VHH binders against Intermembrane lipid transfer protein VPS13D (VPS13D). Designs and how they scored, part 31

Target 1, 283 residues: Intermembrane lipid transfer protein VPS13D (VPS13D), of Homo sapiens (Human) (q5thj4r3276to3558)
Amino acid sequence: LKIFISAPYWLINKTGLPLIFRQDNAKTDAAGQFEEHELARSLSPLLFCYADKEQPNLCTMRIGRGIHPEGMPGWCQGFSLDGGSGVRALKVIQQGNRPGLIYNIGIDVKKGRGRYIDTCMVIFAPRYLLDNKSSHKLAFAQREFARGQGTANPEGYISTLPGSSVVFHWPRNDYDQLLCVRLMDVPNCIWSGGFEVNKNNSFHINMRDTLGKCFFLRVEITLRGATYRISFSDTDQLPPPFRIDNFSKVPVVFTQHGVAEPRLRTEVKPMTSLDYAWDEPTL
Key: E = the ipSAE of ESMFold2; O = the ipSAE of OpenDDE; V2 = 0.75 times the mean of E and O plus 0.25 times the DockQ between their complexes.

## First folded at step 20 (VHH; framework vhh_surovatamig_d1)

Design n4 (from d1 with T50E T109E; at its last look DockQ between E and O 0.01; V2 from the best seeds 0.00; counts 0 for: pae O 13.4 > 2, SAP .685 > .668, placed apart)
Fold by OpenDDE, look of step 20:
Order: structure tokens, then C-alpha cells, then sequence
Structure n4 (fold): chain B 283 residues (1-283), chain A 125 residues (1-125)
């Protein structure tokens, strides 16, 4: 006999991070959490109830100590478990002159159906998910770190194989949240310009190699629940945003307005056409 | 360490009554659904009754409805099973079991992550 029992709240951690939960302003952590929860992502939902009747029905969470043993995780601002979707910033104070770390966690509350009609499922998800639907191995980095690196991978870069997805956290929240991408399997591919990933959008991203040749990916940004999914795909079946036709007998050189980088200059040979997308999508 | 210790089992005549007790320790008793399960000789484990963490909900297997009553005292960290009108088919080892939520690709299920050593109930003339 399979017994289905309803609990008021099921906390489901789908982040790649260890999370610890408690009622806001409570003296103790929520029951059912053990040392393993400090060390790694919980694989099982945490049954949660507001046990302290003297405190508001708000929940708070922090990063587990396992990910930054020398850091001090702070409790986030209280949030309701009865609401829809939201985001909380979880801070970790590091020792020394190291910058504080901030993890943005998405919160999505869904009511159960059927046997779980009286249960709220609270899903904690990463704020950003990079989805590589392209045929390329891709590297990702924050713009500030990718700038000037050329073909080198900066500290904090992440990579994805074709068909794979990866959770993304900004290495530095005090820097511009612009994402750059590079084709790792294309020789001498340079980092793209930085683009925003915090709104629904669809566009072509342009990447250059050291010879100035352009490579494109289609970027689709979609908010699902509390997570922005940034999907990258090949552009073989898609028209480029721009086609530049040189019907003259002389070479034509063009640049994106506001871009001074010589590597981002393009020469169009006589009687030739080129596909083009903005080198700097934020300009 | 999570511990569940059953007591109250024994020999009883058909139509008789017994009250089983389970003493819980090593965890927050009031946060967990609790169940009684039983295993008859030569048979597998059978669910008998369950009770919500606050005691507000109780559920029973059909064969014991109207005869058995599950209850709990969270202050004492104790689970109880009042068994009335006992029948020969009720003969089994009775276990106190802590329920936990199990996640599977097919959804959420409840399982028993801890069970006591059991107490034997024998109903015989």
C-alpha cells in the first residue's frame, strides 16, 4: 500500500548549492536538516512547517557551510511559501580581503494536485541556466573577466558540451552582469561581446576569431518560473540579422558604431556579401 | 540516533484488546508522520495505520477500521495503537515506523526510514 501523505510545504532544492532553511526569526533551523544539508544539495524534499507561532509565517535560507568552509553564510530576507515566484540573494562573507559572494536563488511555489492538493511545493532553483543546444563546446564568462583575454579562458569561466546544461552564478555581483560566450572548438575564437540575460530576448551573438572571421550563435532567453534559461543554438537554419552586400569594385570596411576595437572591424571584399550580427549587443 | 521501541504486545483471546506503545527518541517526533505496520508469519509487511505529525489526521487499513485507533503524544514522543475486537488474522509482529518523503522520478512517495524491533501480538483461543 502506497501511502500518500500531504505536508503543508515541500522544499525542493534544485540548485547546485547546499541550502539550509528555517522560519524567519526562529531560534533554530528547520527540522529534518542534517550535516549533509550543509555540505551538498539535498536530494530529497524537506518537509517544512511553521513551527513557531510567535513568528511570522516567513521562511529564510542560507548557503550551506560546505561550499565555503571559511566563509560565513548569511540568512536571506524572509519570503513567503504561499506566493508565486521570487528571488532571494544569499550572501557569504569571506575572510580576508576576499569579496563577498552572492548567490541568487529562484523560488517557485506550486500547489500540488490530486493527492497533494493541500501541499505547496516550493522549488528552489538557480536564477540562470545555460543551455547549450548548439553543436559546439561553449565557454562562458562574465564580461569583466573576458575583456582583453582574447582566446584565453579567464578565471571563473565555465564550459558546456553540446546538448548539456549548466547552472550559472555570477562570479562578481558588483560588476556588470553581462555574459560572454566563446566557441571552444573553433580555433582562435575570441570572446563575444557582453549581453544581458535577465530578460526574455532572442538574438544572434557574434564571435570573432583572431583573423576577424565571424561566427554566430542564436541566443534565446526565457524565464521559466524563477529561472532564466539562456539557450544557445546553431544558426545554420536561421537568417542572420544583417546581410551586408558590397556591389562595388572596391573593398568596404565597416564597424559597429561605438566599437573602437580593431579586431571588430570588417572588410567586405568587392562584389561579395557577408552575414553580420552586432559585435557588442549592449551598445 | 533515531530509536523506536515498541511495547505492549502479548497473547490475547479473540475479541480481546491490546494497547501498543512506541517510544521515540533521537529526532523531532512532532515533525513526522508515524505509522504502525505489521508482519504476520509467512507474510510481508502490511501497513496498518498512520497519523499526522499533529494528530489531526488518521488513516487505517480497511481490515482494522472501527477496531483500531492510532494516537500520539508529542510531548512524550510516543505513538499508540489501541486494538479492540482482535481477530486471529491480527496476529503479527507490530512495528512502529517513521515516515519520510522519498523523491523519485515518478513523483513523491512516503517511505519508512526507521522502524523499531517490533512487538509480537498473538491472538489465539
Amino acid sequence: as target 1 above (283 residues)
Amino acid sequence: EVQLVESGGGLVQPGGSLRLSCAASGFTFSSHWMSWVRQAPGKGLEWVAEIKYDGSEKYYVDSVKGRFTISRDNAKKSLYLQMNSLRAEDTAVYYCARETLKYSPWGFEWEYDHRGQGTLVTVSS
Scores: ipSAE 0.000, ipTM 0.215, lowest interface PAE 13.4, mean pLDDT 89
Fold by ESMFold2, look of step 20:
Structure n4 (fold): chain B 283 residues (1-283), chain A 125 residues (1-125)
Amino acid sequence: as target 1 above (283 residues)
Amino acid sequence: EVQLVESGGGLVQPGGSLRLSCAASGFTFSSHWMSWVRQAPGKGLEWVAEIKYDGSEKYYVDSVKGRFTISRDNAKKSLYLQMNSLRAEDTAVYYCARETLKYSPWGFEWEYDHRGQGTLVTVSS
């Protein structure tokens, strides 16, 4: 007896997390998933097809049960394997109404090539990678956790040494998805304004110390496959976005329009210049 | 040196009330989420309630929702648990815990990085 196999999708797990897949609203997980998949990332692609004709052609996924024995992994919102989806938050539900654990998983769909032309390759990877190409030790936090913390690190910050990178997941999906950064090796450096990371972009980010002095990093955000790489580098060889020249004999003070925070005012001494970038890049 | 000291436990009849207190020292109290956890005899730790660092968000396990109220006073570096309508199943050692979001191989995870010695609450006729 010969068995003929055709499968339209290869699901490739590059997240480092155990993932379990199924057709959305189907009763059973996709074939070829074993108890070891609940505990660790599968090393090989999963062959997947939509077997339930009564359900929409949507896929869903959850974290494997083995890494959070006391939690209940939830199925994410359904997504298409044919045109892809940008990202899903995978939640592990905790006791009561406590906020769950969150994993941000990017989804990238590619057509097969050669003898695999009949299939789509769907790649799952962490959505965000913070890549510290600067000469500074950096700290990162979601803006809500950085708010009002001055030079202190909030709960839920992560740090990187120069030349290192780290995977990032939003601690909370129900807060604004704005990232803040600060230099850990500059005395009294205060968190930057929040910036968006869910789009390609390139800009200078402004941080200040408690005396109001501005420090800059170059931020470059690029979607590479399923992952936004958020790169931070020194600005020594780059002009700042603005230079403010005070040709008068008196000090001049300015603020970014729409920013009321008193510490974010800037003084330009008489007959001198200073460099500036927006304190609040989202305004 | 981080210290958490619980107080206010005791013996209470069913339907009664108690107010637990936790005095915190050795860290910036107003920067941390705080929790109450409990351990009944012969059981593991159970999360009871948590409160955001500014007091604006509060969460409870379903079994105590509507009966217990968590609160904090950042000026006094104190955490509180008001326990009303106590039941026999509330009998446990109650711990004040500092909550943190720590990096793991899979991303950020919530954990308790410091816990006090606890205060015993016994609900019995």
Scores: ipSAE 0.191, ipTM 0.605, lowest interface PAE 6.0, mean pLDDT 83
ESMFold2 (binder alone), look of step 20: mean pLDDT 85; pTM 0.837

Design n5 (from d1 with S104T F108Y; at its last look DockQ between E and O 0.04; V2 from the best seeds 0.00; counts 0 for: pae E 3.2 > 2, SAP .691 > .668, placed apart)
Fold by ESMFold2, look of step 20:
Structure n5 (fold): chain B 283 residues (1-283), chain A 125 residues (1-125)
Amino acid sequence: as target 1 above (283 residues)
Amino acid sequence: EVQLVESGGGLVQPGGSLRLSCAASGFTFSSHWMSWVRQAPGKGLEWVATIKYDGSEKYYVDSVKGRFTISRDNAKKSLYLQMNSLRAEDTAVYYCARETLKYTPWGYTWEYDHRGQGTLVTVSS
């Protein structure tokens, strides 16, 4: 005897976060969720149906309590499992006067096929994916945490292997949402300036070592579904953004306008050239 | 108990070759990316090479490209580093390191969660 398990909705968590689901305004969480779902992302789809006929056919979700043990996660604005793609903010109220945390979660609804034509697949996706297509190990941090770190990695940084990708969520929504990057395999490499990731873009990002030498990566940002894919690749076969030629017999020194950091001055020796990209991309 | 045991280090002359080995036990070796890292006296830990869990992708720090080759044998639970054209600056203690994808509230991050005791490579005349 063969038994086929199906339900109207399959909830698939790709966010990297623990998520708890419920019919909006229902008195109990959806079936099949346990304490481990509060602590870590479930790898299995959750089979879901609207069991409370006294309530609207809307779903809601919250962050699992395990990742912020003293935080109070709230239920998000209700969403239809039949309504197509969208984004929801999942809020965690923190103790004391600390600002709340906000996780932006993408929702993608797909209809079933064949024998499962009455089933919707609902995929919950991260807002950001860091995709390291370079030949370097990379570190990432929100600008406010990277500032002043020199060649060190702040607590809470994200590292990636060459050829790998990882999900990313902002540690602090009340700080500027600017990302910084650093080459982990270059001696004394210092964090880049902050750059925006919330729109499609393509540019070179500049990092320096402690001697002022510039290193570049190509950054490509593409919205795919509800996820910004932020790709980093090597620049060896790309034209430089700028080339500075010093045809004089004396050294010249320049800085990016609005950048006061003394280590970001650039000297071009007599009768030489160098490649350059902005140290602070948002200025 | 996770255990990583490096071997194959020694004294060699510049231009020489060595083959480092790492025997792994106490975990599912074929499920983990693996790295070689090194530490010269008085310096921090430096990444040398990384290999994907199935051996299909290999990555190297620029200073060793074309000279070093990382490889693995998942049936023997072993990681290798073939080191050719050795230079004095390659002198270091070499460690076999296990890469793990760690969960954080801000996403997943890669880290070395285990390293062996290391094997000394000395390149000198």
Scores: ipSAE 0.366, ipTM 0.759, lowest interface PAE 3.2, mean pLDDT 85
Fold by OpenDDE, look of step 20:
Structure n5 (fold): chain B 283 residues (1-283), chain A 125 residues (1-125)
Amino acid sequence: as target 1 above (283 residues)
Amino acid sequence: EVQLVESGGGLVQPGGSLRLSCAASGFTFSSHWMSWVRQAPGKGLEWVATIKYDGSEKYYVDSVKGRFTISRDNAKKSLYLQMNSLRAEDTAVYYCARETLKYTPWGYTWEYDHRGQGTLVTVSS
C-alpha cells in the first residue's frame, strides 16, 4: 500500500540557518517541526498548511534558538506563500539592549509541476552569497569594521578560497551595509573601499597595499531568485575602468573626490600611465 | 601573549563605589570590543557591560544600568568599570574579557576569547 502525502506548501530551507515556521499570529508552531529544527537547518522540506482558519494566510518565521542560545529570536513580519519573491529580516534580540543580530532571508515561491501542480515550493535562501571566482584568497568585512584596520582582519571578517562560495550576513545591520574586500595572499594588501551589494551591478574594486600599489578585482552583483550573488574575479582580461596617462614632464598627483585618506593619493610619474578604479565606490 | 589583569576590587558598603581597572597587553586593544563579566558565589558567569573598540557604544545588563559605567583608554590599553550605588547582589568576582565576533556557517557569534583572573568585589554592611 502506497500512501501519497501532499501539502499545499513545501518550505525548503537553503539558508544554512535553523528556521522555525508558524502561521502568522497562530498560537502554535507549524506541525512537523521538532527540537532539531531549532538547532540546525533542516535538509528536508517542511510540509506546511494554514491550519488556523481564523488567522490570515500568512506565514512567519524566526531563527532557531540553537545558534544564539543567549539571544531571543523574534518572529518576522508575516509573508505570503502564494507567489513571488521577497525578503524578511529575522531578528535575534541580545541581552542588555545590545543591538540584535538580523538575518535577511530571501523568499522565493515557485509552483510545482506535474503531480505537484497544486503545491507551492517556497525556498528560503540567504540574501547574500559571496562567490570567489578569483585566483586569490579573499577576505570580506563590513566597512565599519574594516575601517582603519589596514592589513589586519577585523572582527566578523570572512575568508574564502579561490573557487569557493560563502553565505554572507551583515554583522551589524545598523551600520552601513557596505562590503569591503582584501586580498589575503598579497602582502600588505589593505582593505578596499566599501561597496553596496544589494543591487545588480558590475565594477572594479580597488585595493591598495601599504606602498600604494593598486590591485583590482571585478565585482559582479546579480540577483538570482531572492539571493544576491556577489562574484569576485580576476581582472587580467578586462580593461580597467580608468587609465591615467601623464604625458607631462612633471609628476601628477590625483585623488578621488571626497576621499581625504592620504594613502589613497596617487602619484603618476612623468610620461607614465596608470590603471585606476575608484578607491571608494560609493562616493 | 594576550593578558588581561584586573584590579580595584575590594570590600565596600552598600551604596558605596568602586572603580575597577583592567590592563590589557599582547594584542591591539583599540581593535577589540571589551566586556566586564562577573561571577557571584554559587552562580554562573554573568555579562555586565560591553564597550566598543572606540568607546562610541556601551551596553549594560539591566541590573547595573544607571549605576555602572564602562569606559576605556586605548592609549593606556585599559578598561574601566565605575561602579556606583553598589548593592549586595553586586558581590562577585569581576573579570575583564575580550570579545570576538566570529563568523560561522550558522551566522555570527560573540564570544569571550580571553578573560583575566578577576578581581573580587564584596558589598557588605
Scores: ipSAE 0.612, ipTM 0.825, lowest interface PAE 1.1, mean pLDDT 93
ESMFold2 (binder alone), look of step 20: mean pLDDT 83; pTM 0.818

Design n6 (from d1 with Y53H S104T; at its last look DockQ between E and O 0.75; V2 from the best seeds 0.00; counts 0 for: pae E 3.8 > 2)
Fold by OpenDDE, look of step 20:
Structure n6 (fold): chain B 283 residues (1-283), chain A 125 residues (1-125)
Amino acid sequence: as target 1 above (283 residues)
Amino acid sequence: EVQLVESGGGLVQPGGSLRLSCAASGFTFSSHWMSWVRQAPGKGLEWVATIKHDGSEKYYVDSVKGRFTISRDNAKKSLYLQMNSLRAEDTAVYYCARETLKYTPWGFTWEYDHRGQGTLVTVSS
């Protein structure tokens, strides 16, 4: 005897985080979830239906209790499982007055095909993915943490090897969501300026060493489903956004407007040219 | 080598005050978030307070809010905990801890990657 089990919604967790689901404002968690779901991401889709007919057809989710034992996961704002893409912030409340830990989760809903035409596939994914397509080992940090650190890695940095990708979450959502990058394999490389990663874009990011030499990466930000992929690549085959030509017999010094930091001043020697990209992309 | 050395503990009566100090060495103190944690007899480790590297943010466990003040002097590489209106339940070994944010493949977590030997605070009549 073969039994075919179906549900109107398949919840597919690709976040790497344990997620717990329920109908919004329901008294109980969705069926098919166990203690193990609190501890680790389930690899199996959760078959979901709206069981409480007295409540709206909205779903809510929270972080499983296993990853932050000292915290209290909160339910996110309700969301529809019917079509489209979105994002929800999942908060873990910490002790005292400490800011909560927030995980932004992308939601992408697709209709099934064939025998699953009446099923919606709901994919939960990280909101941000850092993709290192460069030849360098890269470090990433939120701007607030990277500020003033120079060549040192701040608390809360993440690193990626060439050809690797990592999920990224903002450690502090109440800080500006600006990402900084540093070349870890370049001596005395200083952190880049902060750049936004929540819109499609393509640009050169500038990193200086302690001697003022500029290093560039190409940054490409693309939204796929509900996930922003931030790709970093070498710029060897790409022209820089700016070329500064000093055809005079005197040195010329320039700075990006709004940038007061002395290390970000650039001197162009007489009769020389240099490649340049903004030191602070958000200015 | 990272070192954290607490001092200032002692016996105090309820309602009294103490000021704990922590001397840090072996790392860039001004770049790190620092915390006080405590362990009461027979209990587990409890977070007490945290201060941002630049001192601009301070956080406290609810039970000490309004009574304890965390501060730091980056020039002296020192962390402090001013404890006022002490209560019997504040009796514990107090530890200075370096707090670090660690990224994981799934997310991030705050950890104490270094902790001192602690200083005993006893509140008793």
Scores: ipSAE 0.662, ipTM 0.837, lowest interface PAE 0.7, mean pLDDT 94
Fold by ESMFold2, look of step 20:
Structure n6 (fold): chain B 283 residues (1-283), chain A 125 residues (1-125)
Amino acid sequence: as target 1 above (283 residues)
Amino acid sequence: EVQLVESGGGLVQPGGSLRLSCAASGFTFSSHWMSWVRQAPGKGLEWVATIKHDGSEKYYVDSVKGRFTISRDNAKKSLYLQMNSLRAEDTAVYYCARETLKYTPWGFTWEYDHRGQGTLVTVSS
């Protein structure tokens, strides 16, 4: 006797986090989840179906309780397992309504093929990956945390060594989801202007030291499955987007229109030229 | 080296007020969130209040909301806790703490990476 067992949804956890799933508004967690799933990521897919026919066909998830024993993981906004690319913020509630811990989880749905044609493979992965392909040690921060910091690293910054990647989550979902970067191995390098990471794009980003010297990185943003990969690379074999020539005998000072950070001003000395890229190229 | 020095503790009657101060040195004070934590005799540490690096956000444990006010002066590198309507259960050693939102491989978490020696607050009777 040959028995073939399948389910309409296979939930594949590639986040590295313990995740617990259930049908949204259902009274019980999905079958096949146990205490070990509260503590660590399951290495096998969860076979899932909507058991409560009186509730909508929506799924929800939370962080497993074991990773933050003093916190209270909350269920995210319900999502369809039949949709395409999406993202959910998973929050762990902290004492006294202080800012929660937030995980940005990408969702990618793949239709089954061949013997799995009647299933959907739903992949959960970190939404953002910062990929440092440059020769520099980089610091990253959400704009609200980087604002006004000059050369200092604020709370909520993260760093990467050359050639390394790191998973990124927005520290605050209620702040604008704009990223800033800084060269950590260049003396007195200040934070770049903010840029979006929630869409495919490519551009140069401008950073400078406190003496006004500009440094550039090439930024490439691509959605790969459930994850935006934000790659940073050196520009030494690429031309800068602009060259500013000052043919006058006086210094010229300018800023990009709409850039609020006063430290992102540029001076071009008399009778000289400066290579330049926008301080906030996506805004 | 990072140094945090608390002052302003003492003995006070129930319903009274105290203002705690913390002098910070050895780091860029204006770049860090700061917290007050307390430890009652024979108990573990309890978080009391947190203030954002620029003072624009303040958070309190429920038991002190409306009675305590956290503040900071970045020019003086100082953190303050105004404690009003004090109760016997507020009796504790109060610590000034530097709070960080630290990245882990899994995401961000709130941690204290430095704290001072503490200042004793006793609310008697």
Scores: ipSAE 0.242, ipTM 0.608, lowest interface PAE 3.8, mean pLDDT 84
ESMFold2 (binder alone), look of step 20: mean pLDDT 84; pTM 0.829

## First folded at step 21 (VHH; framework vhh_surovatamig_d1)

Design p1 (from a3 with Y32H; at its last look DockQ between E and O 0.66; V2 from the best seeds 0.00; counts 0 for: pae E 3.1 > 2)
Fold by ESMFold2, look of step 21:
Structure p1 (fold): chain B 283 residues (1-283), chain A 125 residues (1-125)
Amino acid sequence: as target 1 above (283 residues)
Amino acid sequence: EVQLVESGGGLVQPGGSLRLSCAASGFTFSSHWMSWVRQAPGKGLEWVATIKQDGSEKYYVDSVKGRFTISRDNAKKSLYLQMNSLRAEDTAVYYCARETLKYSPWGFTYEYDHRGQGTLVTVSS
């Protein structure tokens, strides 16, 4: 006679979003979830079990209803709580055929040990984390919101203080998923060009002031589990990607190929040098 | 100081038309998504329509789709709502609003910054 007792599941929400869970294809939400869970991220793990023995052992989740009163959150594709890491897209359908909002949520499953060997911890984490390791206060926005804003912060931006991190989710999935950054503590600093954050990468990002002077940050993007960490740091101790030397006695003006914006022209004075990085990283 | 001044409301019979206008000042109009929202007597605020800052995207609540047209003129800093085939359920005070998609601790939320008196539209025989 052998008796197998399965461990309970602890669902740990580290996404910064309200999440509601249920067994996939079940008609009722998992026990222990109430109206406040529709409005705010749970601060404690949710104890979960597969109550419907006639359905497969799959879990599903959605965004809580309270953060999008005009929208209808949908349940994601079912996932196993006994598997390894995964990623799911959570969709919020908007009124009036407005483009839906998509939230990408990473899933990490960890088995307990010692006294807790029968416990399965399932961690839900955001796809993106913006990590400000620079000396500047930074603003971030999706490129479409940042276009044409000059030195202003558009609606939908988010900011971080030096040394701080923030969870990031794309405000629109129907726009190009390109991130822009701006130095908030440098007078007249204008938004950077857009860059991708869905690949490991390391590069300098260029921002200009209203007089065309370049400012740089080092961007390092690393996938850790299901989460891209996008780190921003100062460049004072780093070589630039380009150094343009003008050995002539006349000024030289250049621009990045494919960039027509007059403010993004660069002048190199006679007999001098300047540091440069692409204004539009995706071109 | 941000100002939004609505006009063009009035009394109209079912099936009639009105054109609402909103004059904007005190901010960079061309950098903002703009919306019309309305409040029927005894009811909460309802989103009606939204237009992107460059006019290239327009969205409508299902109940007005095909009957209302939102538009903007960035040179004149003006927002418009052409309302055709009006119905009794369209009776409301209509407000011009700046639409913002704000990041909150739980994700993104839509906010409607309406500052004006609104303009009353009454659809009645």
Scores: ipSAE 0.299, ipTM 0.620, lowest interface PAE 3.1, mean pLDDT 85
Fold by OpenDDE, look of step 21:
Structure p1 (fold): chain B 283 residues (1-283), chain A 125 residues (1-125)
Amino acid sequence: as target 1 above (283 residues)
Amino acid sequence: EVQLVESGGGLVQPGGSLRLSCAASGFTFSSHWMSWVRQAPGKGLEWVATIKQDGSEKYYVDSVKGRFTISRDNAKKSLYLQMNSLRAEDTAVYYCARETLKYSPWGFTYEYDHRGQGTLVTVSS
C-alpha cells in the first residue's frame, strides 16, 4: 500500500533562517513543526493547511528562537498563500530597549505543476542577496557603520569571495538603508558611498584609496521574485559613466557637489584624462 | 596592543553607589561602541550597558535601568559606569568591553572582541 501525503500549500524556506508558521490568529502552531525548526532552517518543505475554520485563511510566521535566544520573536502581519509575491517584516524584540531586529522575508507563491497542480508552492526567500561576480574580495556594511571608518569598520562588516553570494540583513532599520562596499584585496581601499539596493538599477560605484585613486565596480540590482539580487562585477569591458578631460596647461581640481570630504577631491593634471563615477551616488 | 583596564570596584552596602572606570589604549577609542558586561559567581557573562561612539545612544539591561548610567570621555579614552542603588544581585566582576557587530547569513549579533581583566563589585551588608 502506497500512501501519498499532500497538502494544499507547500512552504519552502530558502532564507537560511529558522521560521515558524501558523494560521493567523490561531492558538497553535502549524502541524509538522518541531523544536529543530526553532533552531535552524528546515531543508524540507512544510505541508500546510488551514485547520482553523473559524479564522481567516491567512498565514503568519516568526523567527525561530534559536537565532536570538535572549530576544522575543513576534508574529508578522498575516499574508495570503494563494498567489503573488510580497514581503513581511519579522521582528525580534531585544533586551534593554535596544532597537528591535527586523528580518525582511520575501514571499513568492506559485502554482504547482503536474501532480501538484492543485497545490501552491510558497517560497520564503531573503529580501537581499549580495552576489560577487568580481575578481575581488568584497566587504559590505550599512552606511552608518562604514562612514568615516576609512579602510576598516570597527563595528563589523560582511565579506564575499569572488564568485560567491551572501544573504544580507540590515543591522539597523532605524538607520538609512544604504549599502557601502570596499575592495578588500586592494591596499588602503576606503568604503564607497552609500547606495540604495531596493530598486532595479545599474551603475558604477566608485571607491577611493587613501591616495585618492579611483576603483570601480559595476553594480546591478535586479528583483527576482521577492529577492533583490545585488551583483558586483569588474568594469574591464564597461566604460565609466564619466571621463574628465583636462586640455589646459594647468591642473584642475573637482569634487562632486555636496561632498565635503577632502579625500574625495580629484586633481586632473594638465593635458590628462581620467575616468570617473560619483563618489556619493545618493547625492 | 589593545588594552582595557577597569577600576573602581570594591565592597559596598546595599543601596550604596560605585563608579567604575575603564581606561582604553592601543586603538581609536572614539570609533568604537563600548559596553559593560558582568559575571556573577556561578553565572555566565551578562550584558549590562552599551554606549555609542558619540554617546548619543545608550542601552541598559532591564535589571539596571534607572540605577546605572554609562558614559564615556573620548578625549580621555575612558568609559564609565555610575552604579546607584546597588543590590546584592549586582555582585559580579565587571568588565569593560569593546563591542562589534558580527554579520552572518543567519543574521547579526553583538560581540566583544576585547575585554579587560575586570573589577570586582561586592554588594553585601
Scores: ipSAE 0.690, ipTM 0.855, lowest interface PAE 0.9, mean pLDDT 93
ESMFold2 (binder alone), look of step 21: mean pLDDT 82; pTM 0.806

